# VH-VL binders against Cysteine desulfuration protein SufE (sufE), part 13

Target 1, 144 residues: Cysteine desulfuration protein SufE (sufE), of Wigglesworthia glossinidia brevipalpis (q8d2j8)
Amino acid sequence: MNKFIKKINFIKNFSSCENWEEKYLYIIELGNKLSPFPEKFRKNSNLIPGCQNDSWIYLIYENTKKIKFYGDSNSLIVKGLIAIIFILHEDLKLSEILTFDVKPYFNKLSLTNYLTPSRVQGLSSISKFIKKSARCLLIKEKIL
Below, E stands for the ipSAE of ESMFold2; O stands for the ipSAE of OpenDDE; V2 stands for 0.75 times the mean of E and O plus 0.25 times the DockQ between their complexes.

## First folded at step 10 (VH-VL; framework fv_cilgavimab)

Design x1 (from w2 with heavy chain T28K S30R; at its last look DockQ between E and O 0.85; V2 from the best seeds 0.00; counts 0 for: pae E 7.5 > 2)
Fold by OpenDDE, look of step 10:
Structure x1 (fold): chain C 144 residues (1-144), chain A 121 residues (1-121), chain B 112 residues (1-112)
Amino acid sequence: as target 1 above (144 residues)
Amino acid sequence: EVQLVESGGGLVKPGGSLRLSCAASGFKFRYAWMSWVRQAPGKGLEWVGRIKSKYDGGTTDYAAPVKGRFTISRDDSKNTLYLQMNSLKTEDTAVYYCTTEYYLSGYFDYWGQGTLVTVSS
Amino acid sequence: DIVMTQSPDSLAVSLGERATINCKSSQSVLYSENNKNYLAWYQQKPGQPPKLLMYWASTRESGVPDRFSGSGSGAEFTLTISSLQAEDVAIYYCQQYYSTPTFGGGTKVEIK
């Protein structure tokens, strides 16, 4: 299971970075805190479409009603971005994930100010993929 | 202070090969995207290609005119960028600039002095 | 690829007068997701490499004098030198980095 910093502390830390380089390094650091991605989940069905680098996301909905997030990428920066998105979704219920908007946080952090359009689009793709996965889990659990 | 120093330029015949080097200093090279931009004598600027940092996948992109003939690589341990040019054409004649994309957005914040490549029979 | 067109090709301006350079892109370089214009300006003096002047269309690079300003959005951009100085004689290029990098043809600025 991912051992991430809490959302509020992440925002504080990220905002305390003095320049983009520091932010960049912090993002990479967060990516390195991702739990190892199980190879059994490295399937095309878990491949994120629209990402420049091969990236995978898999959600496990446990009987305890907890959601485990797994993510990986051939890009370390993308791994970090995945980690950020996971942090933002932490403690949300499946139903809440369906309506959760990451954009306000991206704007607040100016995360997309120094990224190519493709990378920005990648962030959106990751968010959409998580929502899709959450929807599927809700259906399987006969909650939706 | 950021410094980029190109080398390896010279005279070569059409169909020949040449390898350019760019020695970088004054910044964290391993995190920077690096590009080559060329300028034919008396002409404008033309992007040649790019190599991203290993943290961004380390992938390369090339302009259509050089794709399949030119290869960009980097040695982060030596803070050096390379441009391998094969099957050179007369239209490849230009000053070749090494550039940084340190902010990862696609504009070129630092430039070297350039090295002249002349392709002539 | 996005085609960048600059106008005029050359411009002669008296010292202390305003110089205006235009740049047009074949498609918008404004990304709606972050509301950023992926447009840069460069200055190239004779015998020197290009130097970054402006990025995000209107943000001056460090060390660039205040007399330089960038404006515009979408597909129409302008670089303005409010009061031309002797050291401003150069060729200026716009460049989009919304997609594969492409440069304008350049505008030569001279003293009248």
Scores: ipSAE 0.662, ipTM 0.901, lowest interface PAE 0.9, mean pLDDT 94
Fold by ESMFold2, look of step 10:
Structure x1 (fold): chain C 144 residues (1-144), chain A 121 residues (1-121), chain B 112 residues (1-112)
Amino acid sequence: as target 1 above (144 residues)
Amino acid sequence: EVQLVESGGGLVKPGGSLRLSCAASGFKFRYAWMSWVRQAPGKGLEWVGRIKSKYDGGTTDYAAPVKGRFTISRDDSKNTLYLQMNSLKTEDTAVYYCTTEYYLSGYFDYWGQGTLVTVSS
Amino acid sequence: DIVMTQSPDSLAVSLGERATINCKSSQSVLYSENNKNYLAWYQQKPGQPPKLLMYWASTRESGVPDRFSGSGSGAEFTLTISSLQAEDVAIYYCQQYYSTPTFGGGTKVEIK
């Protein structure tokens, strides 16, 4: 399916970068392609706890039960890392997000090899926040 | 070929100020994290502080002995790193090295030749 | 801050012999999430700035001779020069970059 193709294109492009400078620039480019973060959702409840930079994530169901991921950060590199994590969650159902493990992809890409511990922790915090948001949305959906 | 050239060192009395510059070439300065590391004569290495690229927020970190007295800045249009040193103490006497960090890591892959700062009454 | 302790302070080794430099950190610099040791080694020859020798504890920087090797994990690390050459006379520093960068006190290597 389509999600397989898009993920594999990202993995191929990232892996084909010759050095970390190229990877760094590609990460920033991916972040710049994120949809604008709606200002009405720029609230403390959507702020990712434990991140070195101010970073926001918001998940909503849009029409026809499609999940839309919004993300932003005051750091271009962190915004790019958010974009990568969104790519890895592409086309997952809400229930699949709860069990999805990004760690094998981080390892395959050697994404963390050149990052400080606080940056690596930031990736984990982003992933945990997505799961928290998915759980909250799932609970709200069943109530409605 | 990466080059880092420090300048602005000299003799200064305690309580004085001095501004160091580091001219960078041979790499994409705007994406680099930059640090200052110092070495007192006959002594070991001591990290002074860093400034991140603007793409990572452009923020600074300082070692405790210099916090509040030293300010690191950068001018990406001139490929230049600066160290403003205020309220200088005799213990600040050292060779000051301009260094680069390997893309979001914390180790120092390129070093300048250093510039000597002597703080003496 | 993580305190880095090197031993010995100085080391005299015959030309062609093995030199061993130890570095200990006050806390582990191994990050379990990526299984990386945040440790670097530098060489500083007389009258010169430091030069990066090794990073991630055991990865040689480009252009560093094979006689230099790094080992260890967690809080204890070793730099080994398998066959000392005249140009290896220098002070060697370890440095952690797990958190705020700190350096060891240095180990001076001399020809005996």
Scores: ipSAE 0.031, ipTM 0.699, lowest interface PAE 7.5, mean pLDDT 87
ESMFold2 (binder alone), look of step 10: mean pLDDT 93; pTM 0.948

Design x2 (from x1 with heavy chain K52R T59K; at its last look DockQ between E and O 0.91; V2 from the best seeds 0.00; counts 0 for: pae E 6.9 > 2)
Fold by ESMFold2, look of step 10:
Structure x2 (fold): chain C 144 residues (1-144), chain A 121 residues (1-121), chain B 112 residues (1-112)
Amino acid sequence: as target 1 above (144 residues)
Amino acid sequence: EVQLVESGGGLVKPGGSLRLSCAASGFKFRYAWMSWVRQAPGKGLEWVGRIRSKYDGGKTDYAAPVKGRFTISRDDSKNTLYLQMNSLKTEDTAVYYCTTEYYLSGYFDYWGQGTLVTVSS
Amino acid sequence: DIVMTQSPDSLAVSLGERATINCKSSQSVLYSENNKNYLAWYQQKPGQPPKLLMYWASTRESGVPDRFSGSGSGAEFTLTISSLQAEDVAIYYCQQYYSTPTFGGGTKVEIK
């Protein structure tokens, strides 16, 4: 399994990039560090609506207190954006994920300053889908 | 030093075909979104289409006037951008520039010298 | 498609004086989610390809002289040359990249 990157290290590394080219390559690097996406979960129910590139997210309990995030895309840059969103959700409980706002982090890092409107919308779609996935897990947890 | 060199322009009759090439050097071509922009003689600039890097899925986009007639492709091993133009019309007469788009941004930071395509009977 | 309209079509300015070029878009190119204006400016000197001058409405490309500045927001933008030089004789184009790229019709700048 790939080593996850702590939120604070991500903020330092991204901020230390001198230009958008370095930031762009760092985003790709982060995507490449995601755990392999399990093929049995590569299905339409896990496909993110509203992304121009085919992209998948799946959340599962690894044990009673730890949530594992899986994500993939047929675009390496979108896969990197998914990785960033996962880093921002680090150590959150399911209930906290439902109310978590990524926008303050996007603003602080100026992440969207160089993105097309379509790419900015893609980030919103990723965040919304994570909340949907977290709701599904909460319902399963309460039932079982 | 970034260089973009277009070739393959010439005279062709309406309904004909041409293939343009753009040889690129001095930058990381495989990460770049590449575009074609044209300029009819004495006229302004018009975006023709783009091809995204394989790192962004390799998707192509086209302006409405050329969709279905023009095909953009790339060969990352040769650092070369292509424009296949079919069913050419007199209104396709222009200088064709290859350009780079800055990383997910949509503006054109490097331009070639252009190659002239003339479509006339 | 977003229509870009430039004014004036041509402009004659004395050497060392201020040149002002206007660009209007048929709809706002300011994206509310990131508060960025998706507007670029290009210079095309006689017999040459276009060259990027400005992006995000007001950010100067590397190597562009400080006399070039961009301003405006939403649907109305201005390129200003604070002290016109002989080498600035060119056609200037605005371009939006909010959606499918489109260019203004150009503004020809000449020395009076």
Scores: ipSAE 0.281, ipTM 0.782, lowest interface PAE 4.8, mean pLDDT 89
Fold by OpenDDE, look of step 10:
Formats: structure tokens, C-alpha cells, sequence
Structure x2 (fold): chain C 144 residues (1-144), chain A 121 residues (1-121), chain B 112 residues (1-112)
């Protein structure tokens, strides 16, 4: 399981960074806290489309109704961005993930202010992929 | 203080090869995107190519005129950026600048003094 | 690639007068998701490398005098020197970094 900081503390820490360099390094640090990505999940079906770097996301919906997030990328920055997105989705139900919007948080953190358009698009792709995965899990669980 | 020092420029015949180096200091080089920009004598600026940080995937991009002939690489242990130029053409004659890009933004915040490459028969 | 067009090619301005340089992109360099203009301005003095003046269209780089200002959005941008000084003689370039980097053709600013 990912050993992430809580959302509220993440927001505080990120906002306390003095400059973009500190934020950049913090993002990398968060990426390094991702749980190891199981090789069995490294399939094309879990490959995120629209990312500049090969990236994978897989969600496990446990019997306890908890969601485990797995993510990986050949870019450490992207890993960090995945970690941020996972942090933002903490404690959400599958049904809540379908309507959850990460953009207000990105704006609040000014996360997208220093990214290329393609990287910003990558963030959107990751978010969309998570929603898609959540939808599939809901269907499998016969909730929908 | 950020410093970028280019070297390796000189005179070469068409079809020849040349390798430029850029020694970087004064910043965390391993996290930086690096680019080469060239300027033909009396002409404007032209982006040549880019190499991303390994932390950003380490991928390279090239301008169409140099694609397939030029290769950008880096040695983070030496804080050095390279430009391998093969199959040189007369139109490749220019001052070549090593530049840093402001993290993931894409504008060029620091420039070296440049090194002159002259391709002539 | 996005084509950058500057105008005029050259400009002669009296000391203390306003200098205006225009830059047009073939497509918008304003990204709707973050409302940022991916546009930079550079100054190049004779025998020197380019120097960053502006980024995000209107943000001055550290150390750049207040007489320099950037304006515009989308596909039309302007660099203004409110009161031209002798040390401002240079060629100025705009550059977009919305996609693959491209530069304008440059504008030579001279003293009249």
C-alpha cells in the first residue's frame, strides 16, 4: 500500500514550498513513495493513453471496499504527479471518483503553471484513466 | 552563479562530423532540461534540439533540419551536455549556444557564450 | 511548427522615446487550462548571447528594468521600451514554447 501523506498535509507542504524548484523536488519525492508496481499489472490495458512517457495505473477494489492505487512511469516526475493524483483521491468511494474533479486542486496549488501543455494534458489523461478504471470496477461489482 | 561554457567548435568540411560540449555549473544540472540553439552569421535564432532530465524521462527532441544527423546527450556525473553533429552541411554554420530551460516551462533562462561551427569546403 | 513573425525588422527610436516591437504567432500560444501565454522575449546585444527579458508574455526576468514591459495574449504580443536608453540597442526576439520552440525573426532596435 502507498505510504502517502494525507491530502490536507500535502496541500500545506506543497504550498509552503518557497519556489518551483522545491515543488519540483517534492514531486519527485512523492513519486518515490509509490508502492512497487506489480509486473503482472504492466499490461497495455493499464497503459495510460496520452502521456508523454509510458505510464501505468491499476486499481484494486478489495472486499473491504477499499481501493488500492498502483501507478508507475518511466518518468519520475510523472510518477510524482501520479502520486499527487492518488493523494487527492484518498478515501473516495468508487462512485465518488466518477465525479471527482482534480482541477480545482491543481489551480489552488498552481501545479499546472509551470508545466508544458503536454504535461498538463498528461495530468488530465491520468485523471480520466482513473475514472474509467473506477467505472469498470463498479460494473464488475454489480453496483451499476 | 549559473555558468555554461561551450567548446568543440571549429572548421569542418561538408559531410564531416563535430562534437560540441557544454560544461555546466552553478545549478542542479541533473534536473535541468537542456537545449542547443544556433545562430547563423548575421541571422536569427534557431532551436536545434533538447534533452530532458532523466527525471522527466530523458527524451530528446530535434528540429527538422538536423533530425537524423544530430544527437544530443548528457553526462550528469560530469555536468556536461553534448551535441554530436554528423553529415554537416554548409547551412549548419552557426554559433551554437548551450541553454537551460526553466524546469518544465520551456523558455531559455540561461545561455552560454556560444561556440562557432564553420562548415566550408 | 508555430511560426513567429516579428515587426518591424528594424526600428530607430530617439533616446527617451518609446520603442514598440510586435510579435505574432501563427496560432494561439495561450493554453486554456492554465490561462498562460507561452511566450518569451530575449535581448541580444552585439557580440553577446541572448538574454531572457520576459516570460509568460509579461513577467520580467530578474534584473530587467521597469521600462521594459510585455503585453498581449493569444497570438499577438508586444514588447515595449517606455523610454529608450543607449544600452537598449540590441536585437530583440520573441519565442513561443507552447510547442516545439520557435523564434521570431528578430527586431533591430537602434538609436535615431
Amino acid sequence: as target 1 above (144 residues)
Amino acid sequence: EVQLVESGGGLVKPGGSLRLSCAASGFKFRYAWMSWVRQAPGKGLEWVGRIRSKYDGGKTDYAAPVKGRFTISRDDSKNTLYLQMNSLKTEDTAVYYCTTEYYLSGYFDYWGQGTLVTVSS
Amino acid sequence: DIVMTQSPDSLAVSLGERATINCKSSQSVLYSENNKNYLAWYQQKPGQPPKLLMYWASTRESGVPDRFSGSGSGAEFTLTISSLQAEDVAIYYCQQYYSTPTFGGGTKVEIK
Scores: ipSAE 0.733, ipTM 0.912, lowest interface PAE 0.8, mean pLDDT 94
ESMFold2 (binder alone), look of step 10: mean pLDDT 93; pTM 0.944
ESMFold2, look of step 12: ipSAE 0.049; ipTM 0.710
ESMFold2 (binder alone), look of step 12: mean pLDDT 93; pTM 0.949
OpenDDE, look of step 12: ipSAE 0.733; ipTM 0.913

Design x3 (from x1 with heavy chain L104W; at its last look DockQ between E and O 0.89; V2 from the best seeds 0.00; counts 0 for: pae E 7.9 > 2)
Fold by OpenDDE, look of step 10:
Structure x3 (fold): chain C 144 residues (1-144), chain A 121 residues (1-121), chain B 112 residues (1-112)
Amino acid sequence: as target 1 above (144 residues)
Amino acid sequence: EVQLVESGGGLVKPGGSLRLSCAASGFKFRYAWMSWVRQAPGKGLEWVGRIKSKYDGGTTDYAAPVKGRFTISRDDSKNTLYLQMNSLKTEDTAVYYCTTEYYWSGYFDYWGQGTLVTVSS
Amino acid sequence: DIVMTQSPDSLAVSLGERATINCKSSQSVLYSENNKNYLAWYQQKPGQPPKLLMYWASTRESGVPDRFSGSGSGAEFTLTISSLQAEDVAIYYCQQYYSTPTFGGGTKVEIK
């Protein structure tokens, strides 16, 4: 399981960064907190479309009704961004993921202020992929 | 203080090859995107290509006119940026500038003094 | 690629007077997701490399005098020198970084 900081503490820490360089380094640090990505999940079906770097996401819905998030990327910064997105989705139910919007958080943190449009688009792609995966799990579990 | 020092420029015949170097100092080079921008004599500025940091995948992008002929690389242990130019053409004649994109946004905040490359028969 | 067009090609202005340089992009360089204009301005003096003046269309780089200002949004931008000084003689370039970087053709600013 990912060993992430709680959402509230993440927001505080990120906001306390003095400049973009510090934010950048913090993002990389968060990426390094991702659980190892199982090779068996490194399939094209789990490849995130529209991301600047090859990136993968896989969700596991446990019998305990908990969601395990797995993510990886050839870019360390993208790994960090994936980690942030996972942090933002903490404690959400599958059904809640379908309607969850990460944009307000990105704006609040000014996360997208210094990124290229393509990188910002990558964030959106990751979010969309998570929603898609959650929807598939809901169907599989016969909830939808 | 940020410093960028280009070297390796000179006279070369069409079809020839040349390798430029850029020695960087005064900033965390390993995190920076780096670009080459060139300027033909008496002309404007033209982006040549970019290499992202290894933290961003270390990928490269090239302008259409140089794609397939030029290769950008970096040695973070030496804080050095390279531009390998093959199959040079007369229209490649220009001052070549090493530039930083330290803020990772796509604009060029620091520039070297440039090195002149002349491609002529 | 996004094409950048500057006007005029050259401009002669008296000392102390206003200099205005225009830059147009073939498509908008305003990104709706973050409401940022991916547009920079550079100054190049004779025999020197370019120097960054502005980024995000209107943010002055550190050390740039207050007489320099950037304005505009979307596909039309303006660099203004409120009171031209002798040291401002140079060629000025706009550059978009919304996509693959491209520069305008440059505007030569001289003293009248």
Scores: ipSAE 0.623, ipTM 0.892, lowest interface PAE 1.0, mean pLDDT 94
Fold by ESMFold2, look of step 10:
Structure x3 (fold): chain C 144 residues (1-144), chain A 121 residues (1-121), chain B 112 residues (1-112)
Amino acid sequence: as target 1 above (144 residues)
Amino acid sequence: EVQLVESGGGLVKPGGSLRLSCAASGFKFRYAWMSWVRQAPGKGLEWVGRIKSKYDGGTTDYAAPVKGRFTISRDDSKNTLYLQMNSLKTEDTAVYYCTTEYYWSGYFDYWGQGTLVTVSS
Amino acid sequence: DIVMTQSPDSLAVSLGERATINCKSSQSVLYSENNKNYLAWYQQKPGQPPKLLMYWASTRESGVPDRFSGSGSGAEFTLTISSLQAEDVAIYYCQQYYSTPTFGGGTKVEIK
């Protein structure tokens, strides 16, 4: 249930920004609030393919009921975009992550209207990689 | 208001080097993507390259004719953009404009007055 | 690189009449994921730097008079000056920012 509260707070805060500069800085702020990325998981297998900025995502069970999302990038704005995508996936089960579509949220917020084609493609790549990571966890869950 | 003031233009022989500066004021320079655009006398506009803010990794992109010869850098503490031009060719003769991509989108919203670079034997 | 072609190269228009400038890209600059046309227009008066007029094909920059309008989508675009004024004498450039920025060759607008 907290996912709706956090999503609602994100949408409220982003919409309250008066211009793109404020929105841009808010995105960076969200990225700065991500947990430090564990260096033991900074591997090529966790690197998002085809991104011009090196970016990593790793998903793990925190306490067998909750999925922890780790993300990092050598670009602060891309790191912030990763954080937004994590907010949108808050409290989803693995099966729900596999079918979840972030694009309606980005369209509602007009987020992509302010980004370069490279950045828009990057959002798609991040979403696709999260689904790949969720599939890997699902396989491990069935094995374990 | 927003001001961009280029300096450092002049006459240089082919194969030489030159460093341009662009002093910026009236906006939050450290958040901006910055570009150089040039215009040969009597000719059209040609993008030279860009440098992104540190919040976007501080990376640079260059047009093919200048890649490997030109280097863009910035000093956010001095609100200054630089263009280091090496191995200059007569084809590099142009007015060089400092520009902003303030909304991080690839179009150029603010322009300086330009500084003339002449590469001639 | 995306090649930008402007037509005509030069245009003479009577004061108060409509001026139309065309810009064609070698490939679409419409990004289907966000339905945005990555096209800008610039005005350059004699002895001055370029000035941004239009972005996203049809959005006027702040302070640009309403007589300037942009239209088109995909690979074909038009800048229209609905009622030419003396101060509109300039060279006009289109520019795509879908990928590596490239400019059209320019269209010189002058009074008949």
Scores: ipSAE 0.015, ipTM 0.666, lowest interface PAE 7.9, mean pLDDT 87
ESMFold2 (binder alone), look of step 10: mean pLDDT 93; pTM 0.948

Design x4 (from w2 with heavy chain S30R A32Y Y103S; at its last look DockQ between E and O 0.84; V2 from the best seeds 0.00; counts 0 for: pae E 7.6 > 2)
Fold by OpenDDE, look of step 10:
Structure x4 (fold): chain C 144 residues (1-144), chain A 121 residues (1-121), chain B 112 residues (1-112)
Amino acid sequence: as target 1 above (144 residues)
Amino acid sequence: EVQLVESGGGLVKPGGSLRLSCAASGFTFRYYWMSWVRQAPGKGLEWVGRIKSKYDGGTTDYAAPVKGRFTISRDDSKNTLYLQMNSLKTEDTAVYYCTTEYSLSGYFDYWGQGTLVTVSS
Amino acid sequence: DIVMTQSPDSLAVSLGERATINCKSSQSVLYSENNKNYLAWYQQKPGQPPKLLMYWASTRESGVPDRFSGSGSGAEFTLTISSLQAEDVAIYYCQQYYSTPTFGGGTKVEIK
């Protein structure tokens, strides 16, 4: 299971970075905290469309009603961005994920202000993929 | 202080090859995208190509006029950027600048002094 | 590729007067997702490499005097020098980085 910092502490830490290099390094470090991505989940069905680098996301809904997030990418930066998105979704119910908006947080962090359009689009794709996955789990669990 | 120092320029005949180097210092080189931009004598600026950070996949992009002939590489252990130029043409004559791309954005915040490449018979 | 067109090609302005340089892109360089214009301005003095002046269309690089300002959005941009100084004699270039980087043809600014 991912051992991420809490959302509020992440925001504080990220905002305390003095320059872009520090932010960059912090993002990489967050990516390195991702749980190992099970190879059995490395399928085309879990491949995120619209990312410059091959990236995978898989959600597991446990009997305890806890959601486990798995993510990986051929880009370490993208891994870090996935980690950030996971942090933002932490402790949300499946139903809450469907309506959760990451944009206010991206704006607060200025995360999308210094990225290429392609990378920004990649972030959106990751968010959309998570919502799609959550919806599928809701249906599978006969909650929706 | 950020420093970029190009070297390797000179006179070469058409069809020849040349390898440019850019020695970087004063910043965490391995985190940065790096680009080459050239300027023909008395002309404007032309983007040649880039290499992304290894953290972003380390991939390269090239302008159409140099694609297939030029290769950009980097040695992060030496803080050095390279431009291998093969099958040189007269229209490749230019001052070649090494540049940093800040914050993965695509604009060029730091420039070297440039090195002159002259392709002539 | 996005084509950048600058106007005029050359401009002669008296000391202390306003200099205005225009830049047009063949398509919008405004990204709707973050509402940012992927447009930069550079200054190149004789015998020197280019120097970054402006990025995101209107944000001044550190150390750039206040008399320099960038404006515009979408596909139309303007660099303004409110009061031309002798040290401002240079060629100015716009550059988009919305997609594959491309530069304008440059505008030569001289003292009248």
Scores: ipSAE 0.743, ipTM 0.918, lowest interface PAE 0.8, mean pLDDT 94
Fold by ESMFold2, look of step 10:
Structure x4 (fold): chain C 144 residues (1-144), chain A 121 residues (1-121), chain B 112 residues (1-112)
Amino acid sequence: as target 1 above (144 residues)
Amino acid sequence: EVQLVESGGGLVKPGGSLRLSCAASGFTFRYYWMSWVRQAPGKGLEWVGRIKSKYDGGTTDYAAPVKGRFTISRDDSKNTLYLQMNSLKTEDTAVYYCTTEYSLSGYFDYWGQGTLVTVSS
Amino acid sequence: DIVMTQSPDSLAVSLGERATINCKSSQSVLYSENNKNYLAWYQQKPGQPPKLLMYWASTRESGVPDRFSGSGSGAEFTLTISSLQAEDVAIYYCQQYYSTPTFGGGTKVEIK
């Protein structure tokens, strides 16, 4: 039941951190605010390929206009990175998720400047998986 | 001011053991990946291994020459990094530096003064 | 492991002249997804620990004088000291952090 942080508040809070230590803590804090990942969805179909740490993502409608993002990882920093990606997708409809690009935000915040190549690839894998999940929901929505 | 102070170096015979400590201050130790880098007398730098922050799983990585013989650990409550060195060989003779990987990117932004380990018969 | 090769092994340069140090990696350390070269440079003065000079190949660490500059990309890199000063006498090391950290063999810079 943890509430998504608004994108504007994230950008302000992250930018207002005085140093990397505060930014690092904030990333961890954001991950801790994710809703608990439902165990019934912790299965291989929701496991993100290519991530160095085991990570899961699941998208579901809570209502006709609101998409619920679930995410988890066995690494607290990766879980925080997942949370940031979720914040950047706040209030997007399925069709908008399919075309949304997170990379400009990562570049502006210099977030990837502090990540290994494996972690940067992991962020790309997360974004790609979200688009896959959004396509699946869109297909089901048109059928129903 | 960031400070890293190594201790525990000394003279030891081949096959022996030593434990190095690195006392850290002036930064939030628990967020940092920490590494050991060594330098044989008159030689270049060689990475020994690292320990990640607990927020990134707390796992360790080792260079091939020391794998299975050296163990890196940390105590975040005491701001201290450790290197347990077992089955020491003469080629382990070096100054051992404690370093930080502040940015999670793998370059070493802060260095201690080093502690000398001499392995000889 | 990525092997780092520096040249020359030693370099004697007159005060005020340019010093150029080369570093070559056995494979590219440029990561195309973020367009970053995972390469750092260190200075080690006699009797002192190494000190970070440059990261991302060309970004100076805070407090490093303007006369130090880094260039290159992929597998070939250069550290340049535009006007050598007495305090620049040191051994300089390159280091890749694309994967398991490895260092070049060092380049000793001395006054001619």
Scores: ipSAE 0.024, ipTM 0.683, lowest interface PAE 7.6, mean pLDDT 86
ESMFold2 (binder alone), look of step 10: mean pLDDT 93; pTM 0.950

